# VH-VL binders against Ureidoglycolate lyase (DAL3): the designs that were tried, part 6

Target 1, 195 residues: Ureidoglycolate lyase (DAL3), of Saccharomyces cerevisiae (p32459)
Amino acid sequence: MVTVVAETLTKESFEEYGTIISPDEEISRMQNLEKGANQGTAIKLLQVSQVENKSTSKVPNWNLFRCFPQPHLNRVFTQGSNQAISHSIKVLEKHPCSTQTFVPMGRTSAEVAYLVVVAKEIGNKPDLSTLRAFTCLGNQAVTYGLGTWHAPMIVLGKEEHLDFSVLIYESLDPDRPEKDCVEEHYSDGDVCIII

## First folded at step 4 (VH-VL)

Design t22 (framework fv_sotevtamab)
Fold by ESMFold2-Fast, scan of step 4:
Structure t22 (fold): chain C 195 residues (1-195), chain A 119 residues (1-119), chain B 112 residues (1-112)
Amino acid sequence: as target 1 above (195 residues)
Amino acid sequence: QVQLVQSGAEVKKPGATVKISCKVSGYTFTDYYMHWVQQAPGKGLEWMGRINPNSGGTKYDPKFQGRVTITADTSTDTAYMELSSLRSEDTAVYYCARGRYYGYYFDYWGQGTLVTVSS
Amino acid sequence: DIVMTQSPDSLAVSLGERATINCKSSQSVLWSSNNENYLAWYQQKPGQPPKLLIYWASTRESGVPDRFSGSGSGTDFTLTISSLQAEDVAVYYCQQYYSTPTFGQGTKLEQL
C-alpha cells in the first residue's frame, strides 16, 4: 500500500516525468516583459514543452478527451466541503513510443482543474516509490515523457466536464495495441492520493 | 563486469561538430538511461542530457539545447553524443554515465573523452 | 534549476583524522511521500571519472569503505570520512536528482 499527498504542479517538480506548459510560471521567469511579438501585441516563449516521437507513425494525432469528474470527487466540490479527499488509483498507463500532451480547454488559472499522477519505471512496471501526484490549474498543460507511467486523466472541481486537446503519435495498430499503450492495474486502496 | 568505453580524444576547430561514442558491456543496455556530463578543465560537472535506449526518448539541459544530440544504437550497445557549433568554451572532458533504473544518479562512468576546441 | 553549493572549496586533513564536507541545495530535495532525499556524492581523482560513493543521501554504494558516510535531509547534507586514508585525496561532488541533475562546485580534499 502506497499513499501520496498531491502537490502543486510546477515545471521543476514535474521535470523527471515530462514537461509542462505553465504560462504564469514562464512569464514570471522573464527579465523583459516587453511585447515584442505579433506586431507588439504578444510575448512569445519558444519550446515550452518537449514532444517526442519514437513510433513508426510520422503524423501526430490531435485527440479530444471529454473528461468527467468521478462522483466522489465531484460531490466534495459541489457540497463546498473542506474535507481532505482520498482517491484510489485503479490504473497507471504508459505510452512507450510517444509523449502525450494534455491541454485543458475552458478553465482559468484561479482554480484547480485536474489531477496528474505519475511514476517512473522499474522492471517494466510503475515504480511506486517514485509515485507523485500534482494538482493542476486550469491554464496548465502537461506532457508525459516517453515511457512515463501516469493515471488516466482525473478531473477535479464542480463542473460537469473538462475537455482536453490531446497530442500523441500513435500507430493505432489493432493487432499490436501494446505499442501505443500498456497498463498496470491496482486494487482499491493499494495506491491512494490525498488531495 | 560493467564497462562504459568511450572513443578517443578529439581536436576540433571552432564551428565544427564532434561525435563521441560510448560502448557498454556487462549489462542490458536498454535497462538503464545513458547520460552525458561535461567537465571543463579545472571545473565542476555539468549534466548535458540523457537518452532512454529502450524508447529513444531524450532530455537535454537548456544550456545545450539545440547544439547537443544524444542517440543510441541498440544493435551495437552504443550511445552517442554529438555537439555542434563548437566554441572554445566547449573544451572539456565529456563523460557518458549510466543512470540507475530509478533516479538520475550515476553508478558507472566512461573513462572520459577530451575534446579540445582551438583555432 | 536547483543550485548546489558545497563548503569548503578546499580542505586539508591529516591522515587518520575526520574530514567533513557540506552541501546545500537551494530548495528541498526530500520527496516527502517516500521520505527519500534525492542526493548523491561522488569522488573524483585526477585523470579519472567520478566514482559514486553515496546515493539517497546516506546509502553507501557497494564496495565503498565504511569510513565514508552521508547524512542530512532536505537542504543540508554532509559527507563524512571518519579516518582519512592517503587514497581519499580527491575532489568530492554532491549531486541532486530531485529535478534535472545538478552538481555542487566540488570540494578539494588534500592531505595535511
Scores: ipSAE 0.000, ipTM 0.431, lowest interface PAE 19.6, mean pLDDT 86

Design t23 (framework fv_sotevtamab)
Fold by ESMFold2-Fast, scan of step 4:
Structure t23 (fold): chain C 195 residues (1-195), chain A 119 residues (1-119), chain B 112 residues (1-112)
Amino acid sequence: as target 1 above (195 residues)
Amino acid sequence: QVQLVQSGAEVKKPGATVKISCKVSGYTFTDYYMHWVQQAPGKGLEWMGRINPNSGGTKYDPKFQGRVTITADTSTDTAYMELSSLRSEDTAVYYCARGRYFGYYFDYWGQGTLVTVSS
Amino acid sequence: DIVMTQSPDSLAVSLGERATINCKSSQSVLYSSNNENYLAWYQQKPGQPPKLLIYWASTRESGVPDRFSGSGSGTDFTLTISSLQAEDVAVYYCQQYYSTPTFGQGTKLEQL
């Protein structure tokens, strides 16, 4: 039985699990704010996330995930409750041979848009002693590190859905589906997140 | 107690526009999406669209998109549905309905407004 | 769009007997990430608006009598009234909310 409290997503807090694209955080850390790109109209930040590929495919795929909110989470936002929410995690998954990047679409930078739940690995299983949860803003993208265990995407807020553009290297080998995705399942109440 | 009260019956000529109101009470208007559903005589229910009163954001069914406009006035806790270019097949009872889970299902409904389109 | 088909179109049931109404969706309304079926059931009496009975396929709305129950998953759903009462005479509609909301054509329940 494990319970963790969700915390705000930052580059530093996520560094053991992967990388994030966090525009406002990146800009705040710059020493030189000169608009040297796009004929003086842009600040260009290079290599803001890390993508890794151990799969047989040398070509990345952009997939689209339309993610729907879970009923109990969505009801809290719809009905105006200010109480802490408890959420039970049913599945953690990992991609053994590729990072996976989720870029949210259509939410504002002022909104908490989704929940990311991650764990490191021990003995080819999630290490629940390393379990962490992060509330993510609508302008933050997450890249799960190679082999990082994570929950399927969890949408927060009042909206009907949240779309993600998803970058992954995948072999799509029907003889070895476990090369692309491995899952660990949990009973209700065994792994809980407080939001 | 939650109540959705709609404006009265309307009789319109083909090509006209109708605007129906739905005044809410008993809850915070901006906490729930408001939806509009059409029911033609002796037929089933068809979702037309919805509004998020907090943001003004709307979504419409493709069948009605271009003819339907849904608005909300937060100062009077009233939602509106405007249907233009009326045809005889638009003769129906129109309901406003409060969405739980942002329009997924509807827990409270207005009493309905009959719109008759005749020449 | 997801098409909802109900069966039968109408049925007559004696007081105290079980009534069963079926609803089939053209594609699955089960969302695998949360293991929930995006399906609701409504009751509509003549001259009245629809009344919510069941949501998430099997969760009974507050105030709805225990004789009403919902079951099923994926594409095949059932609304059951375990012991018909006179006030249950109505048209019943299923509705999916997995995508843009769509309703079944309705099932008219009459007293035999």
Scores: ipSAE 0.000, ipTM 0.443, lowest interface PAE 17.1, mean pLDDT 86

Design t24 (framework fv_sotevtamab)
Fold by ESMFold2-Fast, scan of step 4:
Structure t24 (fold): chain C 195 residues (1-195), chain A 119 residues (1-119), chain B 112 residues (1-112)
Amino acid sequence: as target 1 above (195 residues)
Amino acid sequence: QVQLVQSGAEVKKPGATVKISCKVSGYTFTDYYMHWVQQAPGKGLEWMGRINPNSGGTKYDPKFQGRVTITADTSTDTAYMELSSLRSEDTAVYYCARGKYYGWYFDYWGQGTLVTVSS
Amino acid sequence: DIVMTQSPDSLAVSLGERATINCKSSQSVLYSSNNENYLAWYQQKPGQPPKLLIYWASTRESGVPDRFSGSGSGTDFTLTISSLQAEDVAVYYCQQYYSYYTFGQGTKLEQL
């Protein structure tokens, strides 16, 4: 059995598992805040997240996920506080041939909106010794790297739902579903996150 | 077998920075979290922060207001704790401690490093 | 933060007698899914670092004498020394690891 405590999502903390789009963190790292793009109305930051495609598909798909919080998670979470809410992970999945990017819609930087749980791979299974969990603000997006195991999206907060725009390369071959997604299942209490 | 050996006592002036080391042996450094705990004279134990030596990921107690930085050097199996803008109330014994199974409880501790902050 | 409160702050016990130290958490440290209490006990002697005695509320660390035992669940925990020995004179701390890490204020055990 494995238990980890969730930590705040940052570019540096996530670098072994993928990349993130973190606007306030990106802006805070800039020395020049000139609005030089869009005829003086925008700051443009290039290549803030990387996508990879190892499939034969040439075109990515945008999927929509409407995610609902589980009852015990349908509450306010404060960034950096000790709230001692436990959550048991039932599934970790990976996409062998594509990165997958989740962009939240309709939440702000003022709230913790979702939880990402990740692990590296060992022998085509999650390496639970590398398990980490991150609390994510409503204006942060996550790209899971190739071979990164991750929990299906976990929504936090008092809202009824959180929508994600999801970018992925998929073959959608019904004869070879393992090329798009592989899952490992866990019993209650085997893999736990404390928020 | 398992040992956590800390650097020696330090005497610092208010406003200075101190950096304490914790060298480990007898186990794989990257398999366990390393924590730092403060104990002021005649007081109890206060958790300061921790690092995952494999990822470099850190978590700190906000009490130190961004003054604490924990790092790890995997080539020398050494963890470091740096505390800046020292105040008299930072006079304490500082311990490194190994977290078992992803930081659950602390099974091995360093011998402690006394930091005295005086004018 | 989960606040850990120990009682008493200090106690004196005669050699061979039973010593009991209590620890209360401001919220439950029992994880219902695995039925485990995220609570540890440490012993600290003057000039030494803390030493782990008990974890998971009642599991004794290897090498710790069987006169030490932990009990309790949820918010109320007890460390018991069935027959005090001279070497048991120390400060004892409880610690929760359910939500990060907080320690009790300590209980000083003295020989009567």
Scores: ipSAE 0.000, ipTM 0.429, lowest interface PAE 20.3, mean pLDDT 86

Design t3 (framework fv_sotevtamab)
Fold by ESMFold2-Fast, scan of step 4:
Structure t3 (fold): chain C 195 residues (1-195), chain A 119 residues (1-119), chain B 112 residues (1-112)
Amino acid sequence: as target 1 above (195 residues)
Amino acid sequence: QVQLVQSGAEVKKPGATVKISCKVSGYTFTDYYMHWVQQAPGKGLEWMGRINPNSGGTKYDPKFQGRVTITADTSTDTAYMELSSLRSEDTAVYYCARGRYYYSYFDYWGQGTLVTVSS
Amino acid sequence: DIVMTQSPDSLAVSLGERATINCKSSQSVLYSSNNENYLAWYQQKPGQPPKLLIYWASTRESGVPDRFSGSGSGTDFTLTISSLQAEDVAVYYCQQYYSTPTFGQGTKLEQL
């Protein structure tokens, strides 16, 4: 039985589980804000996320996920506040041969838009002692690292859906589905997040 | 046209269980939440809970949690509200009401079902 | 829970005259990022279910006469009937949906 309190997503807080694309956080740490790219109209930040591939496919897939909030989560959440809303995690999954990047579409930096729940691996299973949960703004993208267990995408907020562009290397071999995704299941109340 | 049609009036004894149905037509049942609201005689409206018919996910008001169960049958486009361990103060008209959001305003209501709890 | 309090409990208004009903919430129902108030108004006649009049504090439901209007923001809201008609005699309820839905106690509107 494990209960964790969701915390704010930052590059530093997520570094053991993967990488994030966090534009406002990146920009706030720059010394010079000159628009040196696109003939003076853009600031270019290099290598803001780490994508890794150990699959045999070598070609990435862009997938589209239209994610719907679960009923008890279809409400306004404020960054950094605890509203004491409990959410039970039923599945953690891992992609053994690829990182997986979720880029949200259609929400802003003014909104808490989704929840990321992660754990490190021990003995080919999630290490629940390393379980953490993060509230994510609408302009933040997440890349789960190789070997990082994570919950299927959890959408927050009052909107009816949130779309994600999802980058992954996958074989899509119907005879060997475990090469692309491995799951661990939990009973209600065994793994809980407080938002 | 959108219609929500509820089952008929019920008379129950204290300690009994009542199950009320709400059959919908005129819209896609799984596109909206279905909420249930209690109105005791001479009193105001009290939200009991709701269901997402697409997922089966439910949320209940703490006052009714443990006694109320809301279900949905997508094959018949019918929502149900079951209230157990009935008390005399549960005597009320019960409404099903359609909502767009998880917490919602209600654009269409059932006609109401009177439940009388007496000895 | 957010507590909704209406005033007055009852009022009597002559045909053609303005009726004003007030609703106060114990906490703000305004979501600051989208500037929306999570507040609705209903009309209920004897033996009938409530009927939606106004949502988002000031948006009139389709089919509702334009003599009905909603105003206010945050914690203080008003339902106005600009010119009372006989069919407007009813009980009126405000409702918040910012959190777990709660209703006001109701205001009974009678014809003088």
Scores: ipSAE 0.000, ipTM 0.444, lowest interface PAE 18.3, mean pLDDT 88

Design t4 (framework fv_sotevtamab)
Fold by ESMFold2-Fast, scan of step 4:
Structure t4 (fold): chain C 195 residues (1-195), chain A 119 residues (1-119), chain B 112 residues (1-112)
Amino acid sequence: as target 1 above (195 residues)
Amino acid sequence: QVQLVQSGAEVKKPGATVKISCKVSGYTFTDYYMHWVQQAPGKGLEWMGRINPNSGGTKYDPKFQGRVTITADTSTDTAYMELSSLRSEDTAVYYCARGRYYGWYFDYWGQGTLVTVSS
Amino acid sequence: DIVMTQSPDSLAVSLGERATINCKSSQSVLYSSNNENYLAWYQQKPGQPPKLLIYWASTRESGVPDRFSGSGSGTDFTLTISSLQAEDVAVYYCQQYYSTPTFGQGTKLEQL
């Protein structure tokens, strides 16, 4: 049995599992806030995420995920409860040959929008001793590193859904689906996140 | 065509160990998990465990942990299931079954191996 | 451990009539993130291994006749045979793969 308390998503806390796009965090670390891009109307930060491709595909796919909150998570937020939330993880997956980037759409930094659960790998399976969970704001994007095990997207908050634009290199070979995605399943209560 | 061919029936005494083989053909052995399922006479199906032939990684159901060992030989495309400390209630047909790395449902099954445990 | 319970334990249906088999899970096998039900159905005839019929609750396996259909979501699932044929006499099992795989106890379908 493994229980982990969710913590706030930051660039530093996530660095062993991948990279994040965290605009407010990036901007707060700048020494000069000069708006040198878009003819004086933008601050441009380059290479804010690390995307890697070891698949046979030369072209990335943009996929759309419309993610729905699980009833027990949505009810707690909708009813304004401040009780600790316990959530059981049913599956962890990895993409052996590509990073995978999730960019949320239509949410702001005003509140927590989704939960990211990750683990490193040992013996070609999740190393639950490295399991971590992160609460993510609506303006933060995550890129899972090669071989990083992660839970399918978990939506938090009061909204009825959260859409993600998802960038991944995948072969979409129906005869070899394991090259794109590998899963490990867990029973209720074996892997729990406290939010 | 995909085929999973298991070794023949075994008769064992209580306390013995049995090792069943499952030889595959018609697909790339390392692309799918190999699972083992027990079916006692007149009863339903119970998942025992699985192996990832690409890594050798195994996972077992708690009911069989400590007594079951699943292995794979990629040079002969053969998976094995070894069950030790046999009891009379282990009398059953044992199946190997192919499952995707994601979604453990089983699209191809071996013909089954009857193991009888009697004194 | 997710417990799968089938009903009825046995069912007798006349040729050409509809057969309905139910399966209930002790907890939801619907994963909201991908909106998929992690449920499969198998057919097993005496002396044979199980044969996959349905996966993802409603997707028919290649080569399975269209008279077989799966429906349901969350905790309650149904396998329907729209018009029973003689070769459909068998034991039917549901199986969840939301967590470590577990099977229902089986439903024996006989010809009336």
Scores: ipSAE 0.000, ipTM 0.451, lowest interface PAE 16.7, mean pLDDT 86

Design t5 (framework fv_sotevtamab)
Fold by ESMFold2-Fast, scan of step 4:
Structure t5 (fold): chain C 195 residues (1-195), chain A 119 residues (1-119), chain B 112 residues (1-112)
Amino acid sequence: as target 1 above (195 residues)
Amino acid sequence: QVQLVQSGAEVKKPGATVKISCKVSGYTFTDYYMHWVQQAPGKGLEWMGRINPNSGGTKYDPKFQGRVTITADTSTDTAYMELSSLRSEDTAVYYCARGRYYGRYFDYWGQGTLVTVSS
Amino acid sequence: DIVMTQSPDSLAVSLGERATINCKSSQSVLYSSNNENYLAWYQQKPGQPPKLLIYWASTRESGVPDRFSGSGSGTDFTLTISSLQAEDVAVYYCQQYYSTPTFGQGTKLEQL
């Protein structure tokens, strides 16, 4: 029913859905590039992402996700790809009480490593009129905002997997799992991303 | 104590450019978005745009896009708002304001800077 | 854009009496799963900047007197001053932050 074309992930384009850690973008916008931190060997950038917690847990969890590309996505993607690949989204989820940060491990800034698909909320469901998709480089991390609907991680590239370190606050209350995660499901072809 | 201190009132001619400063103290400048809000005489509050002082990343309301430029100087903990091609309807008090929660609501405000555009 | 509409445009209330200001959003600013509303209220006195009173629709900012309270959900919100004091004479604004910030047109509260 809806089709959107994936665009390059930037801090500004993502800010309605959350924040990102985008090292090259951060560095390119600095006025002073002196290595003043770590005794002259580092540039220190503060508050590059925002986390929020409305859950009952006061302690965040670092989880590990090993994500595998679907067969039609197990190929090299570069910015400005010559072939448009269609991908159908089967589920969008949200974490109502916590941000969730995905930090990729083991890919470079030279390749598109994963796809982020997001939407805002209307009436406790994803607002598909706000649906956007972003191609993400191997050195970019994403933090989904409180209640931002998003697809489970979608890995791109020719490698067999991509690992993510994932930061989240979660109550893990078996009596109310919807406080940590809720899902909306779609039929094949109803929500499509062109990559 | 958190303070946002803005530069003083300005009188400009139509077509001129104005640049207003907002110096912060009492917190880490790069930890919060800085926003600019316009209030014309007898009117309410209109969001103009914001900057992430950590990255320099900006976002503007389409109504002001093309005329407004927001910048930040982390060495002096100062944000700036520059408005070009001034018109009489730009006569207003301009506020800087610190944002919470992705910079979406505002807990501390500058005292305001009156810009008068007269012919 | 989410349009915020306040009512009334102005009201006059006697000292010690209850003041009620309403705010309506053109679309919901509620995440129903966590019951959080992305709605703030501000007070502005002549010649002064706005001051944050309420955020998350009902959470009072530190230092704000307990006579101020916020209520409502989804698209309909209310700011209540339970017993008007002279220093409460001001213009009050609601603001949504579910998307790019937008403010209501303001409600002028005067002493009757």
Scores: ipSAE 0.000, ipTM 0.475, lowest interface PAE 16.0, mean pLDDT 87

Design t6 (framework fv_sotevtamab)
Fold by ESMFold2-Fast, scan of step 4:
Structure t6 (fold): chain C 195 residues (1-195), chain A 119 residues (1-119), chain B 112 residues (1-112)
Amino acid sequence: as target 1 above (195 residues)
Amino acid sequence: QVQLVQSGAEVKKPGATVKISCKVSGYTFTDYYMHWVQQAPGKGLEWMGRINPNSGGTKYDPKFQGRVTITADTSTDTAYMELSSLRSEDTAVYYCARGRYYGFYFDYWGQGTLVTVSS
Amino acid sequence: DIVMTQSPDSLAVSLGERATINCKSSQSVLYSSNNENYLAWYQQKPGQPPKLLIYWASTRESGVPDRFSGSGSGTDFTLTISSLQAEDVAVYYCQQYYSTPTFGQGTKLEQL
């Protein structure tokens, strides 16, 4: 049995699992806030996330995920405050040939909007000793690294749903589904996150 | 102890349908894919298809697609394989087998069910 | 589909001697992103279901005797029994799981 406490998503805490797009964190690290892009109306930050493609697909797909909170998670979560709500993870998946980027739609930095659960790999299985969970703000996007094990998207908050624009390279080869996605399943209570 | 126990031998007429069961014990049924493999007498092994018992998602080999249906009943921890429009060439031993790592390879097998198709 | 071809179709080996069975795939089953070979070996005795011996080309399944070993990479694989015992008389199958699972035609191992 493994239990981990969810922590705040930051660029540094996520670096072993992938990259994130975290606008307010990026801006807070800048020494010069002059608006040098778009003729003086924008600050441009380059290469804030990386996508990788090892599949045979030459073009990326934009998929739409409409995600619904489970009943016990359909409530307000405040960043930095532990509600002591337990959530059991049923499955971790990986995409062996592509990164996968989730960009939330229609939420702000004012709310915790979703939960990201990740693990590194050992012997083609999730290494549960490396399991970590992150509470994510509505204006943060995550890119799972190539082969990073992760839970299917988990939505938090009082809203009925949260939509994600999802970028992935996928072969969609019906003869080789394992090139796009592989899964590991868990019994209820064996892998738990405290939020 | 992990066990996969299959239903008994069947004798069917050409054109009939057969449904074979595979009851599991000793592990959580929904944690592993269940596969079905055909072995004609004196011949090799041929993969037919699989089911994810947690989602009900199935995948079939094109050779059997349209005639084979794999289902799972989580209340009884039992997987089923139904093969329709039986032909004499379908005479074989049918195995259920547990897939490891989402169906990569098979670590536990049922004892096999002989299906004989004769007129 | 990936076609798996075994050789020989049958062989006879004396007790205590080495048995070698080969398996060739029509295309590579080595996955470059994780550097793993998606290849398994099974043993089947008359009247019994297949039993898993080796997975990931060279990893021995728990409880399988040390005399069984797997080797090879890409398209050419070998199962070796270092010192044949009477209980090893069986048909041996290789299986790829790089794509939709396919098996070799089998190699019948007999005691000489």
Scores: ipSAE 0.000, ipTM 0.451, lowest interface PAE 17.9, mean pLDDT 87

Design t7 (framework fv_sotevtamab)
Fold by ESMFold2-Fast, scan of step 4:
Structure t7 (fold): chain C 195 residues (1-195), chain A 119 residues (1-119), chain B 112 residues (1-112)
Amino acid sequence: as target 1 above (195 residues)
Amino acid sequence: QVQLVQSGAEVKKPGATVKISCKVSGYTFTDYYMHWVQQAPGKGLEWMGRINPNSGGTKYDPKFQGRVTITADTSTDTAYMELSSLRSEDTAVYYCARGRYWGSYFDYWGQGTLVTVSS
Amino acid sequence: DIVMTQSPDSLAVSLGERATINCKSSQSVLYSSNNENYLAWYQQKPGQPPKLLIYWASTRESGVPDRFSGSGSGTDFTLTISSLQAEDVAVYYCQQYYSTPTFGQGTKLEQL
């Protein structure tokens, strides 16, 4: 029985679970804001996230996830505000041989758009003592590290759906499905997030 | 005072298109979903679809999908429901109704618009 | 989709007596994480739009008289009018909002 309170997604808070693409954080850390790229119309930030591949595939896949909010989560969430909405996690999954990056499409930095729930591993299972949850803005992307346990994407907000462009290396070997994805299932109430 | 005011009754021929408006006042239009509900004479209530005025995102009941179009104009705080290829069985009172919070229960309703389809 | 079935289709009750209307959903509308039933009740009088009476199965809408109450959980719900008044003659509808909204067929409440 574990309950954690969701916190704001930042590069530092997520560093043990993976990396994030967080444009406003990146810009706020820069010493020089000159628009030196794209013929003077862009600021280019290099290597803002890390992807890793230990699969046999040399080519990454771009997948599309159209994610729908669950009824109790289909509401406005304000970042930094605890609204005391409880959400029970039914599944945590990991990708042993690849990072997986979720890039949201069609949301802005003005809204909390999704929830990321992560844990480290112990004994080939999620280590629930390391469980953390993060509220994510519409312009933030998340890369789960190799072997990081995470909940399938959870959408927040009043919108009907949120689409994600998803980058992953996967062998798609029907004889070895566990190389691409491993799941652990939980009973209702065993793993809860307070948003 | 929250008010949803719908356009007046319409009489249409089979095959025509009808467009009903629902103008809101007394609250922030983009904070709530706007739903449309059909009620045939002497019959019950059937949900047709809804719009999120903030995003323009719509969802329709499969029975009406392909014939119904719901839109919203945030500059005039007005929602619209357009029903095409009208049939006699579309004769009904059409209501706009506000969805409270993220729940789709309806705390405020328009007065209703009677659409009569006759050959 | 979730099918809502009301019983009875019509009911006649004397003034001052108790009226009971039942509603059954084809699957549970209770969400365990927030312990809420996604169920509402409406009253509709001739020539008028429906009026919200109850939401979250048992929460009375502001301005609705205390004689109206909602009860039940999961798949079986009841609307009770403890002492019928003449103004309560109407058609009553239950509605689920756990998924895409669906209404019961309605129960016509008449005065005996």
Scores: ipSAE 0.000, ipTM 0.437, lowest interface PAE 18.5, mean pLDDT 87

